# VHH binders against o75319: the designs that were tried, part 24

Target 1, 181 residues: o75319
Amino acid sequence: GNHIPERWKDYLPVGQRMPGTRFIAFKVPLQKSFEKKLAPEECFSPLDLFNKIREQNEELGLIIDLTYTQRYYKPEDLPETVPYLKIFTVGHQVPDDETIFKFKHAVNGFLKENKDNDKLIGVHCTHGLNRTGYLICRYLIDVEGVRPDDAIELFNRCRGHCLERQNYIEDLQNGPIRKNW
Key: E = the ipSAE of ESMFold2; O = the ipSAE of OpenDDE; V2 = 0.75 times the mean of E and O plus 0.25 times the DockQ between their complexes.

## First folded at step 17 (VHH; framework vhh_4orz_3)

Design j2 (at its last look DockQ between E and O 0.11; V2 from the best seeds 0.00; counts 0 for: pae O 2.5 > 2, placed apart)
Fold by ESMFold2, look of step 17:
Structure j2 (fold): chain B 181 residues (1-181), chain A 120 residues (1-120)
Amino acid sequence: as target 1 above (181 residues)
Amino acid sequence: EVQLVESGGGLVQAGGSLRLFCAASGFTFSDYDMAWLRQAPGKRREWVALIWSGGDTDYADSVKDRFTISRDNAKNTVSLQMNSLKPEDTAIYFCAVYWDSDYNWAFDHWGQGTQVTVSS
């Protein structure tokens, strides 16, 4: 038996594209083995993710999985045409510099390779909120020069839920500028 | 009932090696992330190695490059190869199920543990 992640049902499955960026955030999709513990309307599988993205008239070109686990789905559950990147990110502390660098490097590589299309980078952790919001905002702040409060407000609005963990929020607002390499 | 049973502990001199084993039953082993933890006399329990369901691993700094965690999904076992042992590695070693959490390190379904004693 697979357990549904704590509070996972409380979050919207997929956010909206963040205007002026290539990001869309979502909670972790769950493979079929979890569905026996879910009502049909609560299900959110890898297939459901792609259906919801298509319903928004968008297309994913990369999925970045930030969970510190491999339990929720296999990369093989995703279409072979969509690259998948795992960045193991501990879920209760501000990501370290190596993790931040990996995220920035992946985003920059995607933007270079996809400059001639409008595909999105899908980013998720377990709930698509704290680890996801932190790294997206860290990228916008450090690489794009967005003001911390503007990055956070944009993420919160487009995700449909506010960043919750104070240590992440405080680091984004008041922490040092992170080196890009 | 979920059960984890550790074995392979013993007495070893400093610089030596041991291999620990954890036999799992009562759940679909291949779906779970697993860990080894240890508890030295008078100390709190601390994790030393993690292995995720997909086979990737992570280690505490104190054991990195000396310990290797592995799993065998066909046999429902987790093992811990411990090399270059030091007296400070003396502890009861436990295996557990690991859970990714937004709040803290989360482990459950502990076995009774296996004693490792490293003499000088």
Scores: ipSAE 0.690, ipTM 0.871, lowest interface PAE 1.1, mean pLDDT 92
Fold by OpenDDE, look of step 17:
Structure j2 (fold): chain B 181 residues (1-181), chain A 120 residues (1-120)
Amino acid sequence: as target 1 above (181 residues)
Amino acid sequence: EVQLVESGGGLVQAGGSLRLFCAASGFTFSDYDMAWLRQAPGKRREWVALIWSGGDTDYADSVKDRFTISRDNAKNTVSLQMNSLKPEDTAIYFCAVYWDSDYNWAFDHWGQGTQVTVSS
């Protein structure tokens, strides 16, 4: 059956918009069936996600789901007005070049098509931290030319949690720039 | 269905050694990172050792240089060689697989565990 991801409760549901970007990171929302296993205050559904975003006076324009499963929620649980993109991303490994490219392409496409608004790109994995942070930082570094330490610090501050995986951090700080096309 | 079956636990004196085994099935074993976790009575489950699909390893500070994790992709097994065991190593040891969790010392699947007891 479906289980609450380990330590899922330990992470803030939604981070803050990253200043100077359109990114916001959050942990995976869980569909209704998970609520019976959670205290009311622990619940974080797709609906709750949008409510929390609104509370920040923001609006989601795209959701990028990096989880490697489909059991947490369904795209149908999201408003039809918000596109959903799945990029299956294996955990605990530095994403491969193809995954990085897919992410960059999606972000660039969104930015190109959404120049007339200020809608956010919501990115999440399971906890909305490591895979999410890596790919966002990778984008900032490779595409926006941000210094690696600045990108990492910005993400950590806005997410409210720090990247935890040393291999991700090391790759961001010292790894090669990945192709943008 | 993902199945993980731990074995090899038992009673051992301080300073002794044990080797734990985990048999995995129900997924493409070679594609996933594997770990050993442990949980002592009244304590939170903690990670002990991790082996990536690529073969790299990592260890908790408490077991570093004493424990060695290895994997056999041909047999779908993960092993934990435990040397220089201490009473504080007493716990139920679990084999775990990273299925969808982020690398934050959280795990998605584990077996029933095997009891390791280290006497003084």
Scores: ipSAE 0.063, ipTM 0.504, lowest interface PAE 2.5, mean pLDDT 91
ESMFold2 (binder alone), look of step 17: mean pLDDT 81; pTM 0.817

Design j3 (at its last look DockQ between E and O 0.14; V2 from the best seeds 0.00; counts 0 for: pae O 4.7 > 2, placed apart)
Fold by ESMFold2, look of step 17:
Structure j3 (fold): chain B 181 residues (1-181), chain A 120 residues (1-120)
Amino acid sequence: as target 1 above (181 residues)
Amino acid sequence: EVQLVESGGGLVQAGGSLRLFCAASGFTFSDYDMAWLRQAPGKRREWVALIWSGGDTDYADSVKDRFTISRDNAKNTVSLQMNSLKPEDTAIYFCAVYWDSDYDWSFDHWGQGTQVTVSS
């Protein structure tokens, strides 16, 4: 059946909560139809995601899906108590200003509505690494004033994998601060 | 066997309209993201419209507000409504499966294409 994303098996399913933030990153969960091509220990479904978050004594309050596709799982496969937001993000170029703004807007809205709890924003792309790391770091740099290298180090450590794409890293380190509006 | 068959092309005057169709078979159509691409003489093939499996769409700037992509999962078809056509829209139009990728635009299973010619 369904095509397993390239290198998807090589990444840890879920990272750790990023200290001082409300973020946790993970790779895309795959709906049951993908499991034909996976060994049992390789499976990572939407339900597996929530189980792994619970194992860390955490709770998701929002999922932001950055993939530029609707093939991997359907939002209805998630618990109804968790809001889901799709931000279609092209995966081979630095996200444009509109995409960055949508991400910042969603995070800021979540933080205001969830100031009285400790729920996390779960962010993923395909691998939970490049698009995910870029937008989380862009938020931390532009909105929270975190130094680029500190944001990248925090993300890499908590994700358990380093950002890979050079164009993203260079833009975070040396590119302009984006408008927050 | 995956098959995509385009139709609906032809000759049209500038400012006119055409509707293209793509018939799909050999796969679970509703699970796939689909696209229309075009190739003008001497130019690279370029995507013009995308429609994701969930029904959301995106367009290249050059055709935005003039072209509309749609899908019918019951008929396994993708269509492209092209309005306000210009001579620079002259091309062979192809239907394809779209794949999200970290490396570049990724399209697969191109059909044979259908010629659209826009005369002045």
Scores: ipSAE 0.631, ipTM 0.848, lowest interface PAE 1.4, mean pLDDT 91
Fold by OpenDDE, look of step 17:
Structure j3 (fold): chain B 181 residues (1-181), chain A 120 residues (1-120)
Amino acid sequence: as target 1 above (181 residues)
Amino acid sequence: EVQLVESGGGLVQAGGSLRLFCAASGFTFSDYDMAWLRQAPGKRREWVALIWSGGDTDYADSVKDRFTISRDNAKNTVSLQMNSLKPEDTAIYFCAVYWDSDYDWSFDHWGQGTQVTVSS
């Protein structure tokens, strides 16, 4: 069945734009069927996502969904003007090179096509933290040449929650650079 | 279909030991992280131990240094060695697999569980 993910309610729905980047991280929005299990103030739907982004005076230009399921919401729940990309990413494990490459490629493609605007790349997994943080940081490190600790600190500060998984942190800090093409 | 079948539970006195087993099927076992969870009566299911596909392990503070999780990829099994058992360890223990989960408290699949009862 469609159960609310554990601890989902404990995380801020939407982070802040990461300064110097086009990234913003958020937890997975839940489709309407989940609302009956939530208090009104706990609800976070696809619609709520866009409202919260607007409240920050920002606009989403792309959503990258890293969840390993499709039960949380449907692409049809999103505005037609915002492209949706699914990258199935297994939890807890460091993403493989293919997954990393897919993410980088998507980001680079977006940036290339959106040079004339300031729209954001919204990235989420279930909680919008570990998988999301890893891939964003991996991009900053591998593509932008950011120091690993700086990337991690920036993400944590902007998301309002810190990366927690040691294997992700270790890989970011000490792991090899991944292929960018 | 994903199948997780726990075994090895039972009644044991405080200070005793048990070894739980989990037989997994229906997915590429070696590619996934496995965990043991437990749920005591009237309490929420809690994370106990985790073993990554790479073999690294982690434990809840309450069981650290007493419990040991291990896996056998050739047999598609996960084990939990429980030493120095306490009455507060009484619970149904579940074997779980991680797919979409981001955190130790969020799990994708688990079995029917095996009862562990520790008497004082």
Scores: ipSAE 0.020, ipTM 0.377, lowest interface PAE 4.7, mean pLDDT 90
ESMFold2 (binder alone), look of step 17: mean pLDDT 80; pTM 0.809

Design j4 (at its last look DockQ between E and O 0.72; V2 from the best seeds 0.00; counts 0 for: pae E 3.3 > 2)
Fold by ESMFold2, look of step 17:
Structure j4 (fold): chain B 181 residues (1-181), chain A 120 residues (1-120)
Amino acid sequence: as target 1 above (181 residues)
Amino acid sequence: EVQLVESGGGLVQAGGSLRLFCAASGFTFSDYDMAWLRQAPGKRREWVALIWSGGDTDYADSVKDRFTISRDNAKNTVSLQMNSLKPEDTAIYFCAVWYDSDYGWSFDHWGQGTQVTVSS
């Protein structure tokens, strides 16, 4: 059976574009088989994601899926024109250096290939909050030189929910800058 | 009603190979992420291999490059090919359904297990 992720209904589906960046965060979209247990206003499918992005006058150019599962939707549910990248990210631990490197590599590649447009990088985990917020903030801190507290505040405000996991917050605020040697 | 039945265990000499099988019933197998776990005497149960519903895989460091997990959605089976076996691989091996959760992943519905014994 299709089980709705814990507390998934409690999170805003899609955040706002983070000013000064190409990021937008959202919770995992759910394929139609999950909708039997959802009220119409609670539904958030892959199609709904793209409709909500268009309502903001934005366009996705890449989706980075950080979930540690393949149950929620299939990449084939996305428009063919939008690249999809799966980065399996364990949810209860600070992401390891390999995961952080893959995320940074994907973002840097996107920015180079999309320098002449304004398309966004959509990032999600299950709730679009803890793993998503950590990796976006880690990128902003390590690559863009943003102060940790400024990165966290920007993410929280634009996502519409605050980062919840203290080990992630502590690592962002007090941990080392991650360099890829 | 969910049932997982492991088979294929046995006694094997170090350096040898075994292939384990897990027959699944009572759920829509192709929609689930699956795992093999093992439990050595006196130790905690540990995962050794994962296979997602889409076919991607991951392995514990101790078995990487020696074990291969696979699935056959038409037969509702998960397999574990174990090569270059070592005495420390001796354990009861369990098949399980895997779930992503807010606190990491979790495992449910493992079967009775199948014994693998690797002699020196």
Scores: ipSAE 0.308, ipTM 0.655, lowest interface PAE 3.3, mean pLDDT 89
Fold by OpenDDE, look of step 17:
Structure j4 (fold): chain B 181 residues (1-181), chain A 120 residues (1-120)
Amino acid sequence: as target 1 above (181 residues)
Amino acid sequence: EVQLVESGGGLVQAGGSLRLFCAASGFTFSDYDMAWLRQAPGKRREWVALIWSGGDTDYADSVKDRFTISRDNAKNTVSLQMNSLKPEDTAIYFCAVWYDSDYGWSFDHWGQGTQVTVSS
């Protein structure tokens, strides 16, 4: 089977909806081929993702995949009713302006088209933490005008894990605002 | 055991072309992302090109529009077509398995490499 991402098991599968937003973060679901290397209780498939979201009385309206790979699951593993967007994002560096813009554009587009519902924007990288947290916080800071520390605290609390990468935190706290168009 | 065997390197004049090959074994090749890396004398190893299991590709800025990575899942091979070669492309080139990581570049299981030398 496929190699399980390092430390993947250490993170909660799904966070909580971020109050005041449409965001929810989660770690990458793994397709069936990975299950051979996991205990049953460790398994987290695309199907499991949706089940867990439903358990929270929520519904996904969009999935943004920030992983820098295509091997974890297939878009075809998702319900047809939920759009899937891939934004290849390198995991060890602050996302560039293009990546940030793509993310913002996707979020804004979704919000524009989904004003009549309360569906969530699901965002994930491998662990659903650093890349995911950065881009969500970057959006809150740049677009919603949220204070950086408040954005970070909100994300950390809702994800159930704290952003780990200092370069991401530093950029969020002290870096420049990125253009929104 | 995972094995990667690079080939195709050699001496070429600036502006010339080479095609590198990597033969993979010991794992389900089609399920994995593959990369080419290179290491020049006295420099850090750097990634050159990626090809994901889904077939999409990415390149380092230094080689964009000159290099092309491809894969043949039936043969368990990865190739790197290198055009318009420059002296600064001189390095040992490695084939590697790519793993996505939140903590940095994650390459594994590269072979012995193949020497590429570009003369001015």
Scores: ipSAE 0.502, ipTM 0.797, lowest interface PAE 1.0, mean pLDDT 93
ESMFold2 (binder alone), look of step 17: mean pLDDT 84; pTM 0.842

Design j5 (at its last look DockQ between E and O 0.64; V2 from the best seeds 0.00; counts 0 for: pae E 5.0 > 2)
Fold by OpenDDE, look of step 17:
Structure j5 (fold): chain B 181 residues (1-181), chain A 120 residues (1-120)
Amino acid sequence: as target 1 above (181 residues)
Amino acid sequence: EVQLVESGGGLVQAGGSLRLFCAASGFTFSDYDMAWLRQAPGKRREWVALIWDSGDTDYADSVKDRFTISRDNAKNTVSLQMNSLKPEDTAIYFCAVYWDSDYGWSFDHWGQGTQVTVSS
């Protein structure tokens, strides 16, 4: 499709690596068919993603796509050297336990297999903010034992935008710990 | 211009079935995710069913196992087979284009809708 997601242009394409973690968040890159509706400086393709990551002197080792669609880009648009994982995640509700588990499992698997490098786990939804932030923070809280407010603050600072959805924030701050594996 | 035209609604008794249709035009239909929404009197519009461009489907819990969404890309149509209808299914049903969003369900370009009334 060619429709630019609402407010997509308002968000920084790529955040910063979260210190002490292997996470980096970004908004969804858009395949070429979207470019005709964007100014050149607004374009953010899969290729642009990797260029921006390189500009930060980082390297992606895994991409976790949380969008609830497959329209924005295809796995084939990514380098073959970077694995791609799709976790369909609805954008308006707190992810269910299964979704949380899938995310945690993927992250833990990656960390186990990538102990010998410093490659990043790139996580994105449409805007790379709410769903992305929730799951990253949920991992930090449940698995790494980070205080909820610290996790949220760290994510917000590194992403360059703050989590917006109160149900996500509330669940992170006051919700129960979820199953890790 | 994007156009969506719903049809197939009507009056049916509880336990009955209806099949809704949506004719789409003005865009490359096959590239888009499509959804059915409904709005009952005095209630907010709610998501009912979704079919991605891949052909995969998803349903609201309230209609799961009773409704089936399908699409025909050759004809630019999306359909909703509704079985085991209940009075609480009474609503105006809309066909819509779906966009993924962090802010919630994002739907666009629905038509005038088609009335579905289920009597007890």
Scores: ipSAE 0.512, ipTM 0.795, lowest interface PAE 1.0, mean pLDDT 93
Fold by ESMFold2, look of step 17:
Structure j5 (fold): chain B 181 residues (1-181), chain A 120 residues (1-120)
Amino acid sequence: as target 1 above (181 residues)
Amino acid sequence: EVQLVESGGGLVQAGGSLRLFCAASGFTFSDYDMAWLRQAPGKRREWVALIWDSGDTDYADSVKDRFTISRDNAKNTVSLQMNSLKPEDTAIYFCAVYWDSDYGWSFDHWGQGTQVTVSS
């Protein structure tokens, strides 16, 4: 029935907390209906996500879902105590200014509301790499003033996979700083 | 096995309306995101409307307030209501399954499509 996203099995489920930030990146968790297509060791459900975060002695305070679909899992599969935000982000192209603005606004809102705890912002697209890496790095560059190469290196190291799409990398390295908050 | 069969196309004057239908079979329709694509002769295929399994929708800028996509999970159908048609809407329209990817518009289509021709 449900097809596993292309190359989804090739990526580590969850990265590590990015030091000096509140970010952790992961690939899209898949609800139970997808498990018929997966060996037990390949499964990565919403429950598995939370177990893996807890194993790192961390806690999610927000999940930002960047996929351009609603079929992988439903917000109801998440604990009611964890806010969920969908930002429909088209793949293959550098996200537009409206998408970048929505992401920055969500992150800034989270940081304000969670300044008295150490909860993380979980960010994912389908693979937790290209769209996810771009928006996290764009935030670090534009809002935190991190140098592009340092943001990219930090993301790659903590995700456990390097950003793949050259158009994203080039825009982060050589494109303009965005004023979309 | 998997089939998407488009219908409802035809010739219409500019400003007119058409409703396209897509009959789906060979898969669990309610589990999938669906789309309408179009392709004019000599041009690249483009998406025009998306409808997620939840029923939420999105549209290309060129059609945003003129076209409405809908689905009927009981009948395994997707529809596209097209209003205020323009000559540039002339194309073969295809029903497709939408897959999210880093490529943005990964679509699988199997039908021959249905021709929409808008006269000026």
Scores: ipSAE 0.099, ipTM 0.533, lowest interface PAE 5.0, mean pLDDT 88
ESMFold2 (binder alone), look of step 17: mean pLDDT 81; pTM 0.808

Design j6 (at its last look DockQ between E and O 0.50; V2 from the best seeds 0.00; counts 0 for: pae E 7.9 > 2)
Fold by ESMFold2, look of step 17:
Structure j6 (fold): chain B 181 residues (1-181), chain A 120 residues (1-120)
Amino acid sequence: as target 1 above (181 residues)
Amino acid sequence: EVQLVESGGGLVQAGGSLRLFCAASGFTFSDYDMAWLRQAPGKRREWVALIWSGGDTDYADSVKDRFTISRDNAKNTVSLQMNSLKPEDTAIYFCAVYWDSEYGWSFDHWGQGTQVTVSS
């Protein structure tokens, strides 16, 4: 059962803070039981996540987990001081409006509760790229008024990998602005 | 060590019902998403039903409202209730573990399957 997710090794573990935002994206951390199949330099545990964030002189204030499964790590593997939110997001289609609304609501709530600090929202799916990039960009476009191409470029640069799924890119570039309410 | 064992297949008249079972072992079943796939003679394997670890379900259009997937985490089983069966439902049915993939549904590990034959 501790099968390493397909193509997971191909992605940088953690991106950089997206300037002008409170977002940082990363691939799913894997609990210790997965490490039997990994070289030491390939490991990326929940502890490794927090070490890498600290190395950037940043602090996580919320983790949003977009995966459909609970097998990669348990919320108990995270420091008790860091809120954790799972938003089940199907990985093969553009997220529906309810999923997008849940994401926007979570981000807006975090920003209100954390207006007096610089903590970040960590967002991940399996690879920290397509679902993660879509929802972050959707938020920036719909809520912050960022132009689609600028949001995508910012995400790609800070994640260290380009968004790959064309249906996500097409929806961000040419699809309708989603309602925030 | 991961094992999925399908059962409950057989011959059924069109319009009838059948219930398939899948016994899982070798992994922490309650943490995993599960699926039923099928392969009709001369066709590709196709997805028919999914059940996530949290209990949500999804169905292919061809079986929607006729098939019901369910799971029993205490017994490590997945079931597929098939109602209003049609001859086109004739296939080998496989139970599978769903792995979250950003490039679509990734199905890993499945058993030998169980034959379902729907006669006119």
Scores: ipSAE 0.012, ipTM 0.329, lowest interface PAE 7.9, mean pLDDT 86
Fold by OpenDDE, look of step 17:
Structure j6 (fold): chain B 181 residues (1-181), chain A 120 residues (1-120)
Amino acid sequence: as target 1 above (181 residues)
Amino acid sequence: EVQLVESGGGLVQAGGSLRLFCAASGFTFSDYDMAWLRQAPGKRREWVALIWSGGDTDYADSVKDRFTISRDNAKNTVSLQMNSLKPEDTAIYFCAVYWDSEYGWSFDHWGQGTQVTVSS
């Protein structure tokens, strides 16, 4: 069977909604085939994701999957009512401009189409931390004009874990603004 | 036990083509992302192409538009069609299982490889 991602168990399954935004970050849910390798309390399936979001009195309107794989779960494992977007994002390097643009475009499109509701944009990579945090913060910085340190602090607080990769942090704090269109 | 066996390498002139094959066994092939890697003399091993379990593909910039990776889940095989070969493509080519990682790319279970030599 498929291997559990390294350190996957160490991270909270789902963060909190980021105040003032529509973002919520979470670690990658794993399809049933992974459950054989997990204790019941460690399991986090696509279904579990939605249950946990519901427990927070929230609703997902979009899922952006940043993992650089297709092995963890299938879009078919999600409710049909929730759009799924894959943005293949390499895990160890700062996302390129194209990736950043794709993310921004997706978020802006969602916000444009969902002005009449309060549904969330769920974003995840493997741990829902580094790639996820970078792109969310990049959006807040470039599009919303948020101060880099404020964006990072907000994400870390809401995710319940801090961004770990120094290259991501450095780029957010000191890197150039990326074009939004 | 996981086994990957590469084949199809050889000597070819610049501008020529080769098709590499990888036979996989010992795991549920269809559930895994697969990759081709290569290692040239005196250089570190580098990824060349990826094909995810869902069928999407990705390529290193150096081989983009020249190489094509494909898979046959029924036969547990991965292939690499290499066109417009260049001398700098000379290397041992490996088939590997790919894992996404927050901390880097992870490749595992490659075989002995197959030698590709492109003459000028």
Scores: ipSAE 0.709, ipTM 0.875, lowest interface PAE 0.6, mean pLDDT 94
ESMFold2 (binder alone), look of step 17: mean pLDDT 81; pTM 0.816

